# Ledger of designs, part 35: VH-VL binders against Translin-1 (tsn1)

Target 1, 220 residues: Translin-1 (tsn1), of Schizosaccharomyces pombe (q9p7v3)
Amino acid sequence: MNKSIFIQLQDQIDKEHSIREKLTAEVDLLDEKLRVLQLLLANCEQNLENQEEILEALEIIKSKTRGLAELASNFPYYKYNGVWDRSIQKVVYLYLLASWTGRLDKSLRPTYSLLSLSEVGQILQVPVFPEESTFHLSIEQYLHAVLSLCSELARQSVNSVISGNYHIPFEALNTIQKVHSSFQVLSLKNDSLRRHFDGLKYDLKRSEDVVYDLRIHKLV
Below, E stands for the ipSAE of ESMFold2; O stands for the ipSAE of OpenDDE; V2 stands for 0.75 times the mean of E and O plus 0.25 times the DockQ between their complexes.

## First folded at step 15 (VH-VL; framework fv_praluzatamab)

Design w1 (from v4 with heavy chain E58N, light chain N33Y G34D Y99T; at its last look DockQ between E and O 0.03; V2 from the best seeds 0.00; counts 0 for: pae E 17.8 > 2, grease 19.7 > 18.9, placed apart)
Fold by OpenDDE, look of step 15:
Structure w1 (fold): chain C 220 residues (1-220), chain A 120 residues (1-120), chain B 112 residues (1-112)
Amino acid sequence: as target 1 above (220 residues)
Amino acid sequence: QITLKESGPTLVKPTQTLTLTCTFSGFSLSTKGVGVGWIRQPPGKALEWLANIYWYDNKYYSPSLKSRLTITKDTSKNQVVLTITNVDPVDTATYYCARSRYFTWYFDYWGQGTLVTVSS
Amino acid sequence: DIVMTQSPLSLPVTPGEPASISCRSSQSLLYSYDYNYLYWYLQKPGQSPQLLIYLGSDRAKGVPDRFSGSGSGTDFTLKISRVEAEDVGVYYCMQALQTPYTFGQGTKLEIK
């Protein structure tokens, strides 16, 4: 057997490893910024507290995402997408949350509304849908992000009551209901999505419970 | 660690205004999810809820007594005040203040109570 | 207003024996098919009330295991597996589904 074959194989392995390391390094930087933004968006308050910090974080994340997209575009998407899938999903999630809570440009979408995948792509200036061979935001990432948003809205619905923002639970419930209805007509082939969708019913129930409590106590 | 104590007059004449103060320690009404309620108990009778106040200054009153009840808080002093106007002998009771928890709505810590007698 | 009805109103019990108190509400206390806004309190002689059970079945902090709450909707039960001398007092059920919060008449537990 030609020893050259083994050398070639080793070379390929080394190259792949190097690529993964480079991508991972960028993703790690992105993740650090995502954690910051997540903390900043932990409450759905109507005040503009920390608004400047939020906008700054959003811009940094946009920049990092675009940088990752540029780097990733040099490599086969489906070979390496496992390195950034969760992080990109979180990026989408946080932008959805920022928009929903009115922390993002309201000219794009009104407060308490859901950004589309196309709109998220436009905001981040990254491709969506057709460019499957290069870096893009995928439908699956978006759907996961939407489900994550619903979970967060259910959580913040409770927190908003604690903070005296009694309108938030109603808006959260409305959004979760719409998402639930939309997902019901989807044929989900992805096992992960199916499992997470199954969890949505609990988020819906939680939101319903909060709204009901508010009504009983005549707070809304 | 958590304590509540009721204070105020023990004797009030009919038609006068009763003012009761609840002084507490071990918790703060600045804490989200925390409130204080008033419950009274006529001698030998059952308990009757009167009013609740919470950290966000949201107030709840017994409908039958709403017109006569006012509940306020002073977070800096750890005090809650209940006023009852136009008192009648029927208002004679032991008055308790108790810590209330939001969402669960139970009273987990109670004061020792103060007996208020309404008599001419 | 929601009317709370307890039975019995007097409950003489021999130490070591079990005890059971019933509480009925004029309306269902079930919330969102999951929680019952029903609470149990004990008022020992000469003392203020103390919380025993919240949300129908959850035991409050520091409450002995011999106390248990059960039921749903309009019918609830407080059980004491083995009555002790320290369990003497008046037991009250309370609903907090809606204002005004209302209490039962009380059940006086005494030692035979």
Scores: ipSAE 0.026, ipTM 0.578, lowest interface PAE 4.5, mean pLDDT 91
Fold by ESMFold2, look of step 15:
Order: structure tokens, then C-alpha cells, then sequence
Structure w1 (fold): chain C 220 residues (1-220), chain A 120 residues (1-120), chain B 112 residues (1-112)
């Protein structure tokens, strides 16, 4: 039995688990704040006075994303990126949503438009196209976030009719149509991303139905 | 019968604030999808859109004039008010208010217009 | 800003004859596959504008069926099948796809 090699193997296992523990702890703290912001933005049409809470949550999420980026950059990106992948998708998604709804202070785009991947990276102060395999926002994370935005816009379109805010359904449909057209040009080899995109047609149909219903019932 | 009528000063001096009131009847801004807009026409020139306000107090302004324009409504009085700050002789125009519909964006009923001259 | 270009700018017509006015936008006005955010107004001499056509081809209430709108995307046409003396005035096209909402320069229709 070679105890020397076993000690070296155990040290490697302990090091990798320690790294994952540190990254997971930071991601868990980020996820708590993402839950808060997601709830705030889900009801932002109905709660026009929650702007200060939204801005506070956005700043906390930016700070924690920067902290995660600093920690993660000490380690090989592709070995550990699975730890934060879904959480960073949600960071991007919530920033896209905050910008689209006009709730993101100092957004680089007007209300009802999409931030680009580069613009999200600029706002969060996180790399997008690094020359080395360090922490960065990936194209895949951004594309998933855009699709998640469309699902939320379709949902908010339906709910805005109840509130009497009939401008939102038209803006939501416009955005979802542009995303749908843009994705049809893309060559999607990623199975997860392709499956996410396949669901976009239901969001598009739901948004179209809301606009059609408003026109037929002349709620103008 | 839907009618709109513009009221306000016919003569103003440069740098003053121009305040125009649209008083309407036959419809209400409490009706979902309904709005009122302001359009002006300089003498002998084409129409120029200024601002719209809709039933939920959502407001749209011409971007080139946005810093000078304020549109407000009083639903109980059936009135919409437009203010234009720091007027200049180039603001001389006939000012119209018109009923709008939010989702189709047309102007289907117009007031008769009021000529406002900006001159020293 | 979306630029709206009308032609002709002056249109003398004989009563009873057809007339046609063109409007071209610097960007497509087609939205939702079915709707062009293009509008036609008539301003008769000494009067305020009146809506003739909305969303490219729909006639406003009370507008005679001799008026028709056609076209899609960037190129639009207003047709009057038989011009009457009451049709004189300046015709404006307008886009409402995005702010600022913009008008063409106008086409003055006159009886010759």
C-alpha cells in the first residue's frame, strides 16, 4: 500500500472540495439576493413605490457578482463554472429585466430595449471576452437570460391587462418577436439552449393573444 | 359629440412660459386606452407632434423638445395642459389638441387650433 | 427620427378623375405582420386636420369609400377614386411606429 501517494491524492481531493465550498458559499449568498430581486421585479408594475428596494438589490447583486468573479478568477474557469452557471444566468436575466422595465438606474439602453452581453458586462464590471480562461459572462448565459426575459415579459403582458396598463403588451410582443427572429438565424448546437429556445413559441403565442384580445375588444 | 378646444394666450414674449389648455367633451380620460395629444403647425409649414398623455398618466414627448415640455391632465375637469418653457419666435404656430387612442396612435378628433405668436 | 417623404408635393386634378399620393418612410412601419403604423390626414383650407386612414388601409369613421389606403413597409399610397371639389386641401401622411411621431411635408391637392 503506498501511503505517500494516498496522502497526495487526499490533499488534491481536499483542495478541490475546499475550492468548491468557497465558491458554493459565495453563490448561495448571491442566490439569496437574486430571489429578493426577482420577487421585486415580478410585481414592479403593481408596486410603483418599490424602486429604492430594487436599486438596493441591484447594487448588492453587483457587489456579490464582483466578489464571486474575484474569487473564481483564481481557479480554472471551465473546471468550476458549473458552480455559478445558473446563478449568473439569473444575474444577467434580472439586469435585462430591470433595464427593460425602466427600473435600472443608469441603464445603457432606453426602456423596452435589450442590453447587449457587452453592456451587461460593462454595468456589472465583469469580463465578457477574456483572453484567458478566467471568470466571465458567457454567450450561453446571456442567451438563456434573454429567453428567460421573454417568458417573464409574456407573463407581465397578461397581468398588465388586469392593471389597465395596455402599453406593456405591445412592447413585450415587439421584444419577443425580435428575439424569436434573431434566434432563428443562430446555429444552436447546445441541447439546453435549443430546448429553452423551443419553448419561446409558447411565450410568443401568449403575447400575441393578449395583443389580439386587446384589439378585438377595443380596449384603447 | 366629441369636441376639443384649445385656450391660452395668443401673444407671448420670448423666454416666457407658454401654457395651453385643451378642454374637451364627449369623452373622458378615465376611459382606458384614451389620450390627448398636442400638435403644432408653424405658419405655412407641416404638422409637428409635441406630446401625448393617456388615461393612466403615461406621457410621451417629442425628444427634441422634451426638456421644455410638460403635459398634465385633470380628468375631473376634462382638461389637458401643455406648458412650453423658454419660448422663442420659432415656437410661433397654430397649436392643436387632439384625441388619441393608445394602441393605434391616431388622432381622430382635433380642436379648431389656436394661433400663438411669440414676439417682442 | 423616421423621415416621411411625400410625392407629389402639388397635385392639380380635374373633378371626377382619380388621384394618387405616395408616402415613403425611411424605415419599415410594418409591425406584428399585419399592421403598418401609417396614417393619412386631410387639412381642408382654413380647417384643422381630419383623419382619413389609419394603420395603412383602415378608413376612419365617416370617410367616404372613394378614399383608400394601400402599401406596406416603406411605401404607401392614398388613392381617391373620383376627386370631388370638397377634397381640396393638404394631405399629410404620419408614422407612429416610434417617437417622435412624424409627418410628411404635405401634398396640396387643387382643382384645375
Amino acid sequence: as target 1 above (220 residues)
Amino acid sequence: QITLKESGPTLVKPTQTLTLTCTFSGFSLSTKGVGVGWIRQPPGKALEWLANIYWYDNKYYSPSLKSRLTITKDTSKNQVVLTITNVDPVDTATYYCARSRYFTWYFDYWGQGTLVTVSS
Amino acid sequence: DIVMTQSPLSLPVTPGEPASISCRSSQSLLYSYDYNYLYWYLQKPGQSPQLLIYLGSDRAKGVPDRFSGSGSGTDFTLKISRVEAEDVGVYYCMQALQTPYTFGQGTKLEIK
Scores: ipSAE 0.000, ipTM 0.425, lowest interface PAE 17.8, mean pLDDT 86
ESMFold2 (binder alone), look of step 15: mean pLDDT 94; pTM 0.952

Design w2 (from w1 with heavy chain T104I, light chain D58E; at its last look DockQ between E and O 0.03; V2 from the best seeds 0.00; counts 0 for: pae E 16.7 > 2, grease 19.5 > 18.9, SAP .506 > .496, placed apart)
Fold by ESMFold2, look of step 15:
Structure w2 (fold): chain C 220 residues (1-220), chain A 120 residues (1-120), chain B 112 residues (1-112)
Amino acid sequence: as target 1 above (220 residues)
Amino acid sequence: QITLKESGPTLVKPTQTLTLTCTFSGFSLSTKGVGVGWIRQPPGKALEWLANIYWYDNKYYSPSLKSRLTITKDTSKNQVVLTITNVDPVDTATYYCARSRYFIWYFDYWGQGTLVTVSS
Amino acid sequence: DIVMTQSPLSLPVTPGEPASISCRSSQSLLYSYDYNYLYWYLQKPGQSPQLLIYLGSERAKGVPDRFSGSGSGTDFTLKISRVEAEDVGVYYCMQALQTPYTFGQGTKLEIK
């Protein structure tokens, strides 16, 4: 019976916990800023006076995402990526939303357009397809973010009518329809992503209903 | 058949509160997209929009009158109420309620109107 | 506030002849690629207003084909292809792009 191997296993367990604690602390700070930006973008329909706050929050999130990327690149990516996976999905989602609503300074696409994964990576200055297993934005993170965007656009279709932005429902439906068509062509192997996509039909139907009501009101 | 009818006082003294009720039939404010608005017309003058209320209790007021206006609904009674506080002789007008549609914003069916005179 | 300016303010016509009423807004009423938030109403003598045209060019239910709306942006026209005696009254344009919803000053159509 060799006790030296047990001591070595305990040292590795302690080291892995320490790494996870460092990464979790950075992710928690990022999550705080994500919550602020999400609230700002949920209320941006009423007035553009919060634009400076939105731009400031976007820059802080970009800085913290890059800081996390630098820290995480010191460790094996696939061993620790679960620590930041959901938070990075939210970073991508909020950048997609900021770009779609015309609130992202220096967006690579006009308002009501969907940024690609590579365009998000370029804006955040974070790799998409690294040469090694280093920190990067994954296609699964991007696809989850796109689906979350569609849910928010369906919600905003109703609110945009209240605020007098009567073109938003048509642009939202157009975006949701394109996403739905694109996902139907994909062979989704990930159970989490498949479950998320299954919910898109409700967002599509809600967005269709808003546009249908507009057309009925025109004819009546 | 869609009908709307305005009711309330025909004579009101300055500083009092004017309360007008629109009673309607042939449609419901529980229907998505449906609303009721108030428009007034001073004698010999153009129409002036006052306020709208829609099925979700979303409300729109003329900004210059907003501090004096309150619009409410009672969906079960098929009525909408407009209140104008601190009335003045310039508020003398025929008051109309009209059905509106969210997204389109027209007034497609109007009541017959009620003349309200504000005088000492 | 969006100012709505109608021309002419008084329009005498003979029955059977065409009539045209102009409405100009102080800013564009085109919200998206689809619709102008411009409306036309007729108030016949002693009656409540009635909707004629909505969203710039759409005819309301029961409105005869002789009424048509055209224009986009800031300049709009209501045309009556052949005026009938029942068309007498005051015509108002209205915008609903933003609050307050505002009306033109009216055009009084009279039989000559």
Scores: ipSAE 0.000, ipTM 0.429, lowest interface PAE 16.7, mean pLDDT 86
Fold by OpenDDE, look of step 15:
Structure w2 (fold): chain C 220 residues (1-220), chain A 120 residues (1-120), chain B 112 residues (1-112)
Amino acid sequence: as target 1 above (220 residues)
Amino acid sequence: QITLKESGPTLVKPTQTLTLTCTFSGFSLSTKGVGVGWIRQPPGKALEWLANIYWYDNKYYSPSLKSRLTITKDTSKNQVVLTITNVDPVDTATYYCARSRYFIWYFDYWGQGTLVTVSS
Amino acid sequence: DIVMTQSPLSLPVTPGEPASISCRSSQSLLYSYDYNYLYWYLQKPGQSPQLLIYLGSERAKGVPDRFSGSGSGTDFTLKISRVEAEDVGVYYCMQALQTPYTFGQGTKLEIK
C-alpha cells in the first residue's frame, strides 16, 4: 500500500473541508442579517416606519454578499455553490420584495414591479452572467427567488387587507399573473423549479381569492 | 375569558332614537381581524343582522336599515355603540352584540341580549 | 338579498336518534370553489345563539363531534348523530357571502 497516495488524498479532503468551513462561516453571518431583513419586510404597508432600518439592512446584506462573492471567487463555483445557493437565493428574494414594496430605490423600477436578474446584479454589484467558473448570481437562483416572492405576495395580500391596504391584493395578483404567464413559456429542466412552479398555481389562486373577497364585501 | 354585554334603555317611544352600548372584555378592537356586530331578534322570530364594525373602523350596515343605523367604536373603553333613529314598534326585539371574526365572518361570542320594547 | 330556507321548521326527536336539518340558499355560497360561507348556530331556550359550524363543515371550538355540517353551493345539512337533551333549541343557518348577512327561519328541535 502506497501511503503517500493516501496522505495526498487526506490532504485534499482536509483542504476541501477547510474551504467549506470558511464559506459556511460567511454564509452564517449573511443568514443572520437576512433574518432581520425578512422581519422588517414582513408587511407591505406603505408607511415608512422602518425605512431607515430596512435601508441599513439592505446595505449590510449587500456588503456581506460582496464579501462572500470575493471569498468564493477563489474556488471553483460548482464545487462549492451548494454552501451558499439557498442564502443567495434569499438575498435575491428580499431585494425583489424590497423593490416591489417600494422600499428600495424607485429610480430603477417603480413600486409593484419586478426587478430583473441584471438589475439585482447591478444593485448588489455582483456578476450575473460571467464565466461559470467564478461566483455569480445564477438564473436558477433568480427564478427560485421570483417564485418565493409570489408566495410572499400572496401571503401579504391577506395581511394587507387586515391592515386596510386594499390596493395591495390587486397589485400582488397582477404580479403573480405575469410571473405565471412568463414561467409557462419557459422550458424548465430543473426538477426543483418545476415543483415550485406547481406551487405558484396555489399562490395565484390565493391571490385571486383575496381580490374576490374584497369585491363581494364592497371594500374596493 | 371573552364576554359581551348590551346596555341601554329597555323602553323607547316611537320616533325616538335608540342607543345601545356593547361593553366587552377578553379582546380588543385594536386587534386585527376582530370586530363587533349587532343582531336583533323580534319575540318569537328569527335573527336579523344589523351592522358590523371592525378594528380598522370599517363599517357594514343592513341595506334596509342603513339610513337609520349608526355604529361606532371606542377602542379605549372596549365599547361599541349602535344607534337606531326613528324607531317603530316593529323595532321591538332582543338586541345582541357579538364578536365577529374577519375573513370567515362568523360570530363566535355573543352577549346575553337586551330586550327593547318600542311603545307609546 | 340572499334568502335562506330551512327545513323542517319543527323537528321532534327521540333521544339517542339522529337528526338532520336542511338549509338552502337562493344563490351559491361557494367561495372560489374552496369553501362555503355558511354557518350554523344553536339558540338554546332562554339563551343567546352559539356558533356550531363555520364555513359549512368546520366545527367550532367546544362543539361535540356528534354535530357535523355538510353540503356545498346552495344545499347544506346539519347532522346530529345522537341527539341529547342538551341539544334542544332553535337552529339557524346563516350566510355571510355578502351583506346583508341573512339567517334561515330557524328549526326548533324538541325531545319527543
Scores: ipSAE 0.022, ipTM 0.558, lowest interface PAE 6.7, mean pLDDT 91
ESMFold2 (binder alone), look of step 15: mean pLDDT 94; pTM 0.957

Design w3 (from w1 with heavy chain T31R R99H, light chain Y101R; at its last look DockQ between E and O 0.02; V2 from the best seeds 0.00; counts 0 for: pae E 22.3 > 2, off the site)
Fold by ESMFold2, look of step 15:
Structure w3 (fold): chain C 220 residues (1-220), chain A 120 residues (1-120), chain B 112 residues (1-112)
Amino acid sequence: as target 1 above (220 residues)
Amino acid sequence: QITLKESGPTLVKPTQTLTLTCTFSGFSLSRKGVGVGWIRQPPGKALEWLANIYWYDNKYYSPSLKSRLTITKDTSKNQVVLTITNVDPVDTATYYCAHSRYFTWYFDYWGQGTLVTVSS
Amino acid sequence: DIVMTQSPLSLPVTPGEPASISCRSSQSLLYSYDYNYLYWYLQKPGQSPQLLIYLGSDRAKGVPDRFSGSGSGTDFTLKISRVEAEDVGVYYCMQALQTPRTFGQGTKLEIK
C-alpha cells in the first residue's frame, strides 16, 4: 500500500529498541550497586565497622535511582516499566532492610519495623503514585519488597544466633508474623504477588523454628 | 463553570514568606483526576511553572525553587495555598492558579492573577 | 529542563491575513508515538492565559476553528487562518512531558 507508512513503523520499532537499550544500560549500573549493598547488609549485624560503606552505597543507589527516574520519565511508563521493575523492587527491599537493621542512619539503632511506601518514596525522592504515566514506585513493587524482607529476616535469624545476637530472632519473628497477618486481609489479585506471598509461610516457619530452638536450649 | 481566584499580599519585603491562596469553585479536589497548579509571570517576561497539587495530595515542585516552595490544600474550603520562603525582588510577578488534569499536567482554566511586588 | 524556543517573537499582522507561529523543543515531546505533550496558550492584553491547543493539535473548548496546531516531535506550528482583532495578544507554547513544565518566551501578535 503506502510504503511511507511501513518505513515509519520500522522507525518506531528502532526507536523503541534504542530506548530499551538506554534504560537497560542504566538499570545494569544500578544493579551493580544493588549487589554491593545487598552483600553489605547480609551480615551487617555481625559487622558494625561497615556502616560508612553501607551509607555510601545507599547514597549511590539513591542517586542512580533518581537518574533512572529522570531518564524513564521521558518515556511511557507502562511500555517500559518491565525494564526496571525487578531492580526497583530490590531498591525498596534494601531500604526496608537498612531501616529494619538500623543501618539507614548513623544511630545504628534497629527500628525492627517497616518503612511505608510513602516513606520510601520520600527518602528516595521518587513519586509513589502514578501521574502522567511517569516513573513511580508501585504498590506491587513495595509489597514484593516487604515479602523479600521477610525472607531475608528469616535467613538472618539463623546467622544472628551464631554472632550472639539472640534478640534478633524474636524481632524477626514478630515482623514476619505482622506481615503475614496484614497480607491475609489483602485481596491479592496479582498472580506473581500471590505466588510470592504463598512462600511467606516457609519464612514464618523458619523464623518460628529459630525462636523455638533458643527457648529449648534456654538461651533466652 | 470552573473559576479560580488568587489572593494574598500585594507587597512583601525581601526575606519574608509569601503566602498565596487559590479559592476555586465549579470543581472539588475530592474528585479523582483533578489538581491545581501555580504559575507566575514576572513583569514583561514569560510564564514560569511553580507547583501542582492533586486530589490525593501528591505534590510537584519546580526543581529550581523546590527548597523554597510549599503547596497544600484544604478540600473543605476549596482552597490551595502556595508558600514561598525567603523572597527576593526576582520573585516579583503576577501569580496565577489554574485547574489541571491528572494525566496531562496542562492548565485549562486560570485565575485572574495577583501581582506581588517584592521590594524593600 | 526542556527548552522551548518560539519564533517570531513579534508578529505584526494585517486583519484577514494568515499568521503562523513556530515552537521548537530541545527534546522530542512525542509520547507513545501518537501524542505530543505540547500546548498553546493565548494571553490577551490585561488578561490571564487561556488554553488554545492541547496535545499538539486538539482545539480547546470554545476555540474558533481558524486556530490550528500541527507538528510532531520537536517542531510545532500554531496557525491562524484569518487573523481577527480579538486575536491580539501574546502566544505561548508549553511542554508538559516532564518536570519542570516549561514555556516558550512568547510571540506578541499585533494588528498592523
Scores: ipSAE 0.000, ipTM 0.390, lowest interface PAE 22.3, mean pLDDT 85
Fold by OpenDDE, look of step 15:
Structure w3 (fold): chain C 220 residues (1-220), chain A 120 residues (1-120), chain B 112 residues (1-112)
Amino acid sequence: as target 1 above (220 residues)
Amino acid sequence: QITLKESGPTLVKPTQTLTLTCTFSGFSLSRKGVGVGWIRQPPGKALEWLANIYWYDNKYYSPSLKSRLTITKDTSKNQVVLTITNVDPVDTATYYCAHSRYFTWYFDYWGQGTLVTVSS
Amino acid sequence: DIVMTQSPLSLPVTPGEPASISCRSSQSLLYSYDYNYLYWYLQKPGQSPQLLIYLGSDRAKGVPDRFSGSGSGTDFTLKISRVEAEDVGVYYCMQALQTPRTFGQGTKLEIK
């Protein structure tokens, strides 16, 4: 047997490893920025005065995402997408949250509304599924992000009551209800999405309870 | 690499104003995402956060001490100044300035600290 | 303010043995089920505090792998797999979920 084939195989393995390392390095940088933005958006009411910083963070993340997209475009998407899937999902989630809370350009979408996958793609200036064979935002990533948003909205709902912002729970519930209804008509074959969707049911109930309490007290 | 150093009086009388200066190197407050915070530690006690300032001149204060605290920066000198008015013996502590990232909100580099004693 | 409660306050340990410190918060430090705004610091004798763990479980640069952070919500744990002499000092947990940042009482780790 020609030993050359083993050498070729090793070379291929080494190349793949090198590519993964490069991608991972970029993803790590992105993840660091995502953590920062998530912190900025964690207490939206407290950070209204920090709108400029939020916008800066969003721009930085956009830049990093585009950088990753550029790098990733040099390689087969489905071979390496596992390296960035979760991180990109978080990017989408944070942009959804920023938009929903009115921290993003309001000309794109009104406050308390949900950005579409296409809109997110436009904002980030990256391709979206299904037409692209290279780096793109996938439907699955978007759906996960939406579910994550709902979880966050449920959390914000509770916090807003404490802060005396009684309109937030209502808006949150409305959004979660719409998302829930939309997901119910979907045939989810992805186990991860199904599990995440189960979490949505809990979030919906939480939001309902908050709004119910507010109604009883005639606060909404 | 990144270093911070606290300076100011080590002895202050009650009711006076304490002014502490943090001089740092290895980073600039013109850099986005960068901040400097002040933390104090009374002798034998736990740490207490006092204030933070960031590159956009955003200022954050401990609510309990807000009325007495002022934090400012001089980017050109790589300095942050903390003032505490109407000091009391309870303000006796080692005061630290620390480098902070805005997005993560932790302190990753600390000065050596300066002990300030408030006594008549 | 969020109250941080550490236990134990004193921790005598034999070198080579594991150590565990608990930190509890008066409210959840969890954000979007992904991040906990919990940090661990070590203040060695006569020194300034140094960061050990950030965001609940991430090890700071230069921190040995014998240190690990775990937990979520209101209950957090710092573990040292094998305590060394250089690990002596006071450990603090800190929350940064909301202003003001607040610290635990501190746990003094000593060598038996």
Scores: ipSAE 0.030, ipTM 0.591, lowest interface PAE 3.6, mean pLDDT 91
ESMFold2 (binder alone), look of step 15: mean pLDDT 93; pTM 0.943

